# VHH binders against (R)-2-hydroxyglutarate dehydrogenase (hgdH): the designs that were tried, part 42

Target 1, 331 residues: (R)-2-hydroxyglutarate dehydrogenase (hgdH), of Acidaminococcus fermentans (d2rju7)
Amino acid sequence: MKVLCYGVRDVELPIFEACNKEFGYDIKCVPDYLNTKETAEMAAGFDAVILRGNCFANKQNLDIYKKLGVKYILTRTAGTDHIDKEYAKELGFPMAFVPRYSPNAIAELAVTQAMMLLRHTAYTTSRTAKKNFKVDAFMFSKEVRNCTVGVVGLGRIGRVAAQIFHGMGATVIGEDVFEIKGIEDYCTQVSLDEVLEKSDIITIHAPYIKENGAVVTRDFLKKMKDGAILVNCARGQLVDTEAVIEAVESGKLGGYGCDVLDGEASVFGKDLEGQKLENPLFEKLVDLYPRVLITPHLGSYTDEAVKNMVEVSYQNLKDLAETGDCPNKIK
Short names: E, the ipSAE of ESMFold2; O, the ipSAE of OpenDDE; V2, 0.75 times the mean of E and O plus 0.25 times the DockQ between their complexes.

## First folded at step 17 (VHH)

Design i2 (from y5, 20 letters changed; framework vhh_8emy_2; at its last look DockQ between E and O 0.89; V2 from the best seeds 0.77)
Fold by ESMFold2, look of step 17:
Structure i2 (fold): chain B 331 residues (1-331), chain A 121 residues (1-121)
Amino acid sequence: as target 1 above (331 residues)
Amino acid sequence: QVQLQESGGGLVQPGSSLRLSCAASGFDFSSYAMAWVRQAPGKGPEWVSSISYSGTRTWYATSVKGRFSISRDNPSKTLYLQMNSLRPEDSAVYYCARIIRTPEGYTYDYRGQGTQVTVSS
């Protein structure tokens, strides 16, 4: 079984190799994404491909895969919108995805950004990097055990974030569109309005539902406590970027942290040092450092998350090849 | 077994009001977000409105915003859709749906036969 794995970074290679010990595939890992005819043609001689979210299995690339004799399409992602699923089914491609992987990876990043903003560590370390060791009043911090932390979205990731903040001594409240049972020992489920009016820190862990629109709107921000911290490591479309910029500039938000941006493809993955960003909203966000912290979609870029994505993808391929089905088959 | 039963449809004139009901059983209704979805002849399903488990958050398709109002009564396990200022383009079979969490977000669990709404002058 020959498997072409797209979008693999050098640091991930040992994980791909280690996970393969139980499967014995003939794997080829490339840093390229499936995004051109040329990268689709790289699959010549391969039986299966493992994609990432920046791999586009559109009609053109699926036609190429069919001509080349590729038989299985796997994606090491929970999202599947990068695959034209209906056309792939018409061409006869069985497909599978990774429905869940380490929630701790994303939750920990969100907690990290919140704590950096609360304790002013980006501000302080940026100054000490320039040999300025003076202590000023802006460095004075509220301890998280004296904060209320609001978690918007109480799925797997949001609950891990809630547990971590609870373990740090914070009062934790949360909101979800469903009633979430079994969280009482670390989180009180409340309305969105209560999260907004009571929280010193709000972290977003809700899915983006196009029909529902953004969660963080001007009205959302208006209802937040003055000087509160907001973190979004979920989906960029959940926040009105312009509204957040205005809130930071006015001091309504004491800080904003994110691992995602609406339209992030224009900047994430690129080295734009010394250049003006084409999107003026992103230019403004960068200029607001250290009150704004941006990580470039690193939430699942961890040892456990990559291991899980790779293990599940290899198992999905085995299941599809041996039985024609698997629990994670894309329907 | 999960059951959803829609009622309250009918033939009405443009500008009329109509109230749809959905009786739910076989699951913990008060813990689930719910939706109304409609399907006109020869078209795919169209999302109309959603409501959170407690009823405190609601969402509407742009085509119905300001005219339709979703609500729920958790003790009676009933979902409602108040439809005001009805238009011919609102004619469809209306389905009550339970919202199900998925790894990608949410999906709709359709269980009933729906209730026909026809707006004709």
Scores: ipSAE 0.717, ipTM 0.909, lowest interface PAE 1.2, mean pLDDT 93
Fold by OpenDDE, look of step 17:
Structure i2 (fold): chain B 331 residues (1-331), chain A 121 residues (1-121)
Amino acid sequence: as target 1 above (331 residues)
Amino acid sequence: QVQLQESGGGLVQPGSSLRLSCAASGFDFSSYAMAWVRQAPGKGPEWVSSISYSGTRTWYATSVKGRFSISRDNPSKTLYLQMNSLRPEDSAVYYCARIIRTPEGYTYDYRGQGTQVTVSS
């Protein structure tokens, strides 16, 4: 079985290779994303492709795969929006995804961004890196144990985030569309309005539902405490970016941390140093440093997360090839 | 056994109102988000509205926003859909559905038999 893996970074290669020892695939890992005809054509001679986020298995690329004789399409992500699933099915492609991988990876990043904003470590370390060791009023911080942390979305990632904040001594409240059982020791479930009213820090871990639109709206922000911190390591579409910018500029938000952007494919993965960003909203976000912290979708860029997504993907392929079915089959 | 039973449908004129009910049993109703979906002849299922487990959050399809209102009574295990200013295009079988979590978001694992709503002059 020849397998083409897209969007593989150099540091990830050893993990792909190590995991493959159990499967014996003929793997080729490329740093390129599936985002052009040319990158789709890279699959010539391969039996399977393993995609990641921002790899777009659209109709054009799927047609190319079909022409080339690709048999299996896998994504090492929980999300599948980057795949035209209906058309892929029409073309007869078995597909599989990775439903879960290391909730800690994303949760810990969210907590990190929150803490950086709370304690102004991005600001201070950037100054000391330039040999400015003066202490100023901006560096004065609130301790997290004196904060109320609101968690919006209490799935696997949200629960881990809640646990971490609780472990740091914060009062943790949370909101989910479901009643979550067994979390009473570290998180009190309340209404979204209560989360907004009481929270010094809010972290978003909800899914994006197109029909529901953004969660973080102007109304959402208006209801937050003045000076509160907002963190989004979930989906860029969950946030009205313009509204957030306005909130930060006005001081309504004390800080905004994000690992995702609506339209992130235009900037993430690129070195654009010294250039003006095409998206003016992104330019504004960058200009709001250190009150706005952007990581370029690093939530799953950890040893454990990568290992898990690769192993599961390889197993998915094996299952599909041997049985015609898979527990993680995209239906 | 999970059971959902819709009622309240009927034939009405444009501009009129209907209130649908869904009686739930066989599960912890108060812990689950619920939804209304509808299906018109020759069309696929269409999401209409959702409500969180506590009823504190609601969502509506653009086509029904401002006209329909979803609510629930957890003690009686009943879901409601108040439909005002009904239009012919609202004609469909309306289903009550239980929402469950998926890796990408939400889906339905149970729905009722549905109740017919027909809006016609």
Scores: ipSAE 0.738, ipTM 0.902, lowest interface PAE 0.5, mean pLDDT 95
ESMFold2 (binder alone), look of step 17: mean pLDDT 90; pTM 0.905

Design i3 (from y5, 19 letters changed; framework vhh_sonelokimab_d1; at its last look DockQ between E and O 0.82; V2 from the best seeds 0.00; counts 0 for: pae E 2.04 > 2)
Fold by ESMFold2, look of step 17:
Structure i3 (fold): chain B 331 residues (1-331), chain A 121 residues (1-121)
Amino acid sequence: as target 1 above (331 residues)
Amino acid sequence: DVQLVESGGGLVQPGGSLRLSCAASGFDFSSYAVGWFRQAPGKEREFIGTISYSGTRTWYAVSEKGRFTISRDNSKNTLYLQMNSLRPEDTAVYYCARIIRTPEGYTYDYWGQGTLVTVSS
């Protein structure tokens, strides 16, 4: 089974090879994304492809894959909108995806951003990088063991974040649209109003549901404690960006951290140093550093998340090739 | 087995009010978010709103906010939809649904049989 893997970074190569020991595929990993006729033609001689979110399995590229004899389309992503699923099915391509990676990867990044804001490490280290070692009042910090941490969304990722903050000694409360059983050792499930009223740090781990709209609205922010910290490593659409900017500017939020932005494709993955950003809200967010911390969608860029993406993709291919089906089959 | 049974539909005049019920059985109703949808003849199912497990949070379709109120009584395993100021375009079969978590968010995995609401003079 010859497998072409797109969008593979050098640091990921050892993981692709190690995971392959249990499967024995003939793999080729390329840094390129599927986005042109040329990159689609790289699949000549391959039986299967493993895509990333920046790969576009559109009609043009699917036609090329059909001509080249590609049989299986796998994506190491939870999202599948980069694949024209209807056309791929018409052409007879079985497809599979990876619904989950590593909840720890996302949770740990959220905790990291919260702690950087709480302890002012971005501010402080940016100054010491310029040889300024003076201690000022902004560096004075509350210890997390004296904080209440609110977790909005108590799915797999939110529960891991709750466990980590609990392990650090914080009081942890959380909210979810479902009753979450079995969390009592590390988190008290409360109403959203109680999370807002009591929390010094709020971390968002809810899914985005279009009909529900944003979770972090002006009303949400108004109800938060003055000077509280907010972190969003879930979905950019969960947060009213303009409202957050206003809240940071006024001091309502003491800090804001995020790994996602609504419309992030315009900036993430690009080197825009020295340039004015097209989106004026993103320009303002960058200008609010170090009270605003932005990481460019790095939540799943870890050893364990990549291992899970790759192992599940390899298993999906095995299942499809042996039976024509798999638990993670698309549609 | 999971069951959701709507009731309370019927004929009502424009401007009138109607209260629908959804009786749930076969699962721990008090732990789940639930919602209401409707389907007019020849149209797709249309989202009305959802309510969290405890009833403390509700979400409504923008078009229906203010006229419709979702509530629940966990002691009776029952979901309610209060509809006021009804219009002929509210004529539809109304469904309740159970919400479950998916990797991409939430979805509705069980639906009731529906109850018909007709708004006509």
Scores: ipSAE 0.550, ipTM 0.842, lowest interface PAE 2.0, mean pLDDT 92
Fold by OpenDDE, look of step 17:
Structure i3 (fold): chain B 331 residues (1-331), chain A 121 residues (1-121)
Amino acid sequence: as target 1 above (331 residues)
Amino acid sequence: DVQLVESGGGLVQPGGSLRLSCAASGFDFSSYAVGWFRQAPGKEREFIGTISYSGTRTWYAVSEKGRFTISRDNSKNTLYLQMNSLRPEDTAVYYCARIIRTPEGYTYDYWGQGTLVTVSS
């Protein structure tokens, strides 16, 4: 089985290779994303492709795959929006995804951003890096044990985030559309309004549902405590970016940490140093540093997360090839 | 067995109001988010709105915001849809559904049989 893996970074290669020892595939890893006809044509001679986020298996690229004789389409992501699933099915492609990987990877990043904003470490370290060691009033911080942390979305990632904050001594409250069992020791479930009213830090870990729209709206922000910190390491579409900018500018938000942006493909993965961003909202976000912290979708960029994604993807392929089905088949 | 049963449908004049009910049984209703859908003749099923398990959070289709209100009474295992300012285009079979979590978001695993709402002069 010849397998083409897209969007593989150099640091990830050892993981791909190590995991493949068990499977024995003929693996080719490329740094390129599936985003052009040319990148789709790279699949010539391959039986399967493993995609990642921002790889677009659109109609054009799927037609190319079909023409080239690609048999299996896999994505090492929980999300599948980058795949035209209906058309892929029409073309007869078995597909599989990775429903879950390391929740800690994302949760820990969210906590990190929250703590950086809470303790102003981005601000201070950027100054000391320039040899300014003066202590100013902006550096004065609250301790997290004196904070109420609100977790919106209490799935796997949200629960881990809640646990981490709880372990640090914070009062943790959370909201989910479902009642979550067995979390009473580290998280109290309350209404969203209560989360907004009481939280010094709010971290979002909810899924994005197109029909429901953004969770973080102007109304959402209005209900938050003045000076509260907001963190979004889930989906860019969950937040009204313009509203968040306004909130930060006005001081309503004390800080905003994000690992995702609505329209992030235009900037993430690119070195745009010294350039003005095309999206004025993104430009404004960047300009609000150190009150706004942006990581370029690094939530799953960890050893454990990558390992899990790769292993599950390889297993998915094996299952599809041997049985015609797998537990993680895209239906 | 999980069961959802819609009721309250009927004929109503344009501009009128109607309240639908969905009676749930066979599961812990108070632990689940639930939602409303409708399907007009010859059209695809469309989303109306969702309510969280506790009833403290609601979502609505953009097209229905302001006219429709979803509520629930967990003590009665009942979901409600209040529809105001009804229009002929609101004519459809209305369905309630139980929502479950998926890796990508939410889906629906149980549906009612539906109740017909006809808006006509």
Scores: ipSAE 0.530, ipTM 0.815, lowest interface PAE 0.9, mean pLDDT 94
ESMFold2 (binder alone), look of step 17: mean pLDDT 84; pTM 0.840

Design i4 (from y5 with T102Y; framework vhh_7xy4_2; at its last look DockQ between E and O 0.90; V2 from the best seeds 0.73)
Fold by OpenDDE, look of step 17:
Structure i4 (fold): chain B 331 residues (1-331), chain A 121 residues (1-121)
Amino acid sequence: as target 1 above (331 residues)
Amino acid sequence: QLQLVESGGGLVQPGGSLRLSCAASGFDFSSYAMAWVRQPHGKGLEYIATISYSGTRTWYSDSVKGRFTISRDNAKNTLYLQMNSLKPEDTAMYYCARIIRYPEGYTYDYKGQGTQVTVSS
């Protein structure tokens, strides 16, 4: 089985190779993303492709795969929006995804951004890096144990985030569309309005549902405490970016941390230093540093997360090839 | 055994109102988000509205927003859909559905037998 893996970074290669020892595939890893005809054509001679986020298996690329004789399409992500699933099915491609990997990877990043904003470490370290060691009023911080942390979305990632904040001594409240069992020791479930009213820090870990739209709206922000911190390491579409910018500018938000942007493909993965961003909202976000902290979708960029997604992807391929089905088949 | 039983459908004139009910049994109703969906004749399943387990959050499709209201009584294990200003295009079989968590969203693992709503002059 020849397998082409897209968007593989150098630091990830050892993990891909190590995991493959158990499967024995002929693996080719490329740093390129599936985002052009040329990158799709790279699949010539391969039986399977493993995609990641921002690899677009659109109709054009799927046609190329079909022409080239690709048999299996896998994505090492929980999200599948980058795949035209209906057309892929029409073409007869078995597909599989990775429903879950390391929830800690994303949760820990969210907590990190929250803490950086709370303790103004981005601001402080950027100054000391320039040899400015003066202490100013902006550096004064609240301790997290004196904070109420609101977690919106209490799935696997949200629960881990809640646990971490609880472990740090914060009062943790959370909201989910479902009642979550067994979390009473570290998280009190309340209404979204209560989360907004009481929280000094809010972290979003909800799925994006197109029909429901953004979770963080102007109304959402209006209901938050003045000076509260907002963190989004889930999906860019969950946030009204313009509303968040306004909130930060006005001081309604004390800080905003994000690992995702609505339209992030235009900037993430690119070195645009010294350039004006095409998206004016993104430019404004960047300009709001250190009140706004942006990581370029690093949530799953960890040793454990990469290992998990690679292993599961390899297993998915094996299952599909041997049985015609797998537990993680995209239906 | 899990059961969802819809009721309240019928024939109504354009501009009229109906209230649908869904009686749930065989599971912890109060822990689950619930949805109303509908299927017009010859068409696929269409999302209408969702309500969180506690009833504190609701979502609506654009097609019914401002006209329909989803609510629930957990003590009675009942889901409701108040439908006002009904239109002919609202004609469909209406189902209540139990929502379960799915990566990047939710799905329905169970729906009732449905109740027919017909809007016609």
Scores: ipSAE 0.726, ipTM 0.893, lowest interface PAE 0.5, mean pLDDT 95
Fold by ESMFold2, look of step 17:
Structure i4 (fold): chain B 331 residues (1-331), chain A 121 residues (1-121)
Amino acid sequence: as target 1 above (331 residues)
Amino acid sequence: QLQLVESGGGLVQPGGSLRLSCAASGFDFSSYAMAWVRQPHGKGLEYIATISYSGTRTWYSDSVKGRFTISRDNAKNTLYLQMNSLKPEDTAMYYCARIIRYPEGYTYDYKGQGTQVTVSS
């Protein structure tokens, strides 16, 4: 079984190799993403591919894969919108994905961004990097144990974030569209209005549902406490970016942290140093540093998350190849 | 034994109203978000509305927003859809659905047998 793995960074290679010991695939890992005819043609002689979110299994690339004899399409992602699923099904491609991986990876990043904003560490370290060691009033901070932290979305990731903040001594409240049982030791489940009214820090861990639209709207922000911190490491579409910029500029938000942006493909993964960004909202967000912190979609870029994604992808391929089915099949 | 039973469908003239009910049993109804979906003849399922477990948050597709109201009574284990200003394009089999969390959203893990709504002109 020959497997082509796209978008593999050098630091991930040992994980791909170690996970393969129990499977014995003939793997080829490349740094390239599936986004051109040339990168699609790299699959010549391969039976299966493992994609990333920046790989586009569109009609053109799926036609190339069919001609080349590729049989299985795997993606080491929880999202599958980068695959033209209907066309792939028409061509007869079995497909599988990774529905769940380490929730700690994203939760830890969200907590990190919140704490950097609360304790002003980006501001302070950027100054000390230039040998300015003066202490000023902006560096004065509330300890998180004196904060209420609101978690919007109490799925697996949101619950880990809640547990971490609770372990740090914060009062933790949360909201979800489902009643979440078994969380009483570290989180009180409340209404969204109560989260907005009481929270000094809000972290977003809800899924994006197209029919529901954004969660963080101008109305959401208006109901937040003055000077509160907001963090979004979930999906960029959950946030009205213009509304957030206005809220930071006015001081309604004391800080905003994110690992995602709606339209992020135009900037993430690129070195644009010294250049003006085409999206004026992204330009404004960058200009608001250090009150705005942006990480470039690093949420799953950890040892455990990569291990989970790779192991599940290898197992999905084994299941598809041996039985024609798997629990993580894209339907 | 998990069960969702829709009722309240029927024939109605354009501009009219209907109220659909969904009786739930065999699971902890008050802990789940619920949805209404519909299937026009020969078409796929179309999303209509979602309601959170407590009823405090609701969402609607653009095609029904302002005309339909989703609600629930957790004491009676019942989901409702009030449909006003009905149009011929609302003609479909209507289903209530239990939702579960999926990594990139929600999915329907169970759907009732449905109730037919016909809007004749």
Scores: ipSAE 0.630, ipTM 0.876, lowest interface PAE 1.7, mean pLDDT 93
ESMFold2 (binder alone), look of step 17: mean pLDDT 86; pTM 0.864

Design i5 (from y5 with T56K; framework vhh_7xy4_2; at its last look DockQ between E and O 0.88; V2 from the best seeds 0.73)
Fold by OpenDDE, look of step 17:
Structure i5 (fold): chain B 331 residues (1-331), chain A 121 residues (1-121)
Amino acid sequence: as target 1 above (331 residues)
Amino acid sequence: QLQLVESGGGLVQPGGSLRLSCAASGFDFSSYAMAWVRQPHGKGLEYIATISYSGKRTWYSDSVKGRFTISRDNAKNTLYLQMNSLKPEDTAMYYCARIIRTPEGYTYDYKGQGTQVTVSS
């Protein structure tokens, strides 16, 4: 079976190849994302495609796949919004996704951003890299053990984040739409309002639901403690970007860390150094450094996460090919 | 056995009000987020409102925002939907649904038999 893998970075190639030893596919990995007709046409002669985030299996590209004789569409992501699932089904494509891949990867990144903002390490290291070793008032920091950390969303990733903060000595409170059992040792479940009122650091790990809209709104921010840190490594749509900018500018937020942006495809993955960003909100975010820290969607860019998503994807393909079904079939 | 039993539906004139109830049994009701959904005749399932397990957070579709109120009494294992300023377009079978977590977010794994709401002059 010939498999085309999109959006594969050089450092990931060894993982794709190593994992494939067990499966024996004829794999081709390309750095390109599925985002044009031309990239869709790359699937000529392939039986299956493995997509990632920001690969868009829209109607146009799905038609191309159908014409080319592609049989299986897989995504190595938990999210499937980048796929027109209904149309893909109409065209008869079996599809599969990866429901779980290393909650630690995302949680650890969130914690890292929080800690960088708390201890002003981005600011200080940038200065020392320029050989400025003076200590100033901006570098003065709280210790995390003296902080209350609020976790919004207590799924798999949120729980790991909570555990990490707890391990560092912080008081951890959290909120979820469900009652989460078995977390009382490291996280106290409270109302969202209480999270907002008490937290020195808030990290978001909730799913984005279109019907519910953004979680971080002006009202949300207004209720936070002055000088609090906000971290979003979940979905860009969960945050009102303009509201966050205003909050940072006013000092309401002491810092904002994010690994995702609403409309991130326009900037993530691109070297735009020395250029003005097309999106003025993104320009403003960048200009707010070191109060705002942006990573370009690196949450799953880890050895363990990549291994997991590749293995599961390969297995999904095998299951679909051999049985016509798999546990991770997109329904 | 998990059960959700809706009640309170009926015929009402435009501008009128109804209060729906959903009696839950067979599971730990107080641990689950719950939703109201509706299905107009000949149409698909439409989201109306969601409430967190504790009742502290609520969400509404744009179509019902400001008119409908979702609430719950965990001690009674009951979900409620207060519907005010009813419109003909609100005519549908109304279901209470249990929400479960998925990798992508949330879904409904169980819904009741439904109660019919008809808004007509």
Scores: ipSAE 0.619, ipTM 0.856, lowest interface PAE 0.7, mean pLDDT 95
Fold by ESMFold2, look of step 17:
Structure i5 (fold): chain B 331 residues (1-331), chain A 121 residues (1-121)
Amino acid sequence: as target 1 above (331 residues)
Amino acid sequence: QLQLVESGGGLVQPGGSLRLSCAASGFDFSSYAMAWVRQPHGKGLEYIATISYSGKRTWYSDSVKGRFTISRDNAKNTLYLQMNSLKPEDTAMYYCARIIRTPEGYTYDYKGQGTQVTVSS
């Protein structure tokens, strides 16, 4: 099996190679994304491709793959919207994805942002980087063991976040649209109103459902404790960005952390140093540092998450090649 | 074993009201988020409304917002849809659906047999 892997960063190469020892594929890893005719033609002589989210398996590129004799399309992502699934099925491509990978990667980032905001470490280290070692009142912090942490969304990632905060000594409460059983050792499931009223820190781990709209609205923010911290490492559309900016500016939120933004493609992955951002809401968020912390969608950029994505992709290919089916087949 | 049984459909005039019921059995109804969906004749499924396990949170499609109300009685394992100000466009087969979590969000893993709602003069 000859496999072309797109969008592979240098730091990821050892993981691709190590995971392949148990599969024995003839792997070629390239830094390029599937986004032009030229990068689609890289698949000449290959049986399978492994895509990233910035790889566009559109009609043109799928036609090229069909002409080149590519047989299998894998994506090492949980999202599949970058593939024209209907056209790929029409052309007869078996496809598979990675529905789950390390929940710890995202949960840990959310906890990290919350703790940086609680303990004022971005503020303080930015000052010491400029040789200012004076201690001021803004550095005074509540210990997390004296905090209530609210987790909105108690799926796999939210439960890991709850466990981590519990292990740090926080009181942990959470909300979900389902009753979640088996969490009593580290989290009390309560209503959303109780999360809002009691929490010093709220971390968002709910899915985005277009029909449901944003979770963090002006009403949500009004009900939060004055000076509370909010973190969103889930989906950018869950948060009304303008409302959050207003809440930070007024002091209603003591801090906001995020790894995602609604419309993030306009800024994430780019070096825009010294430039005014086109989106005025993003400009305002950046200007609110260090009360606002932004990481550029790197929650899954970890050793374990990449290992999971690659191993599952290799296994998906094995399953498709041996049986014609796969538990993670794109339907 | 898992069952969702819709009832309460029928023929109504434009502007009229109906209340749909869905009797649930064979699973822990009070732990699940639930939905109503509909299928107009010759068309695909259309999302109508969602309700959380406790009934404390609800969501509605734009097409029914302000006219329809989803509710539940967990003691009776029953889901409801109150439909007011009905329009001919609301004519469809209405289904009660159980929601489950997926990596992408939510999906329906079971729908009932449906109950027909027809809005005509």
Scores: ipSAE 0.732, ipTM 0.917, lowest interface PAE 1.2, mean pLDDT 94
ESMFold2 (binder alone), look of step 17: mean pLDDT 87; pTM 0.870

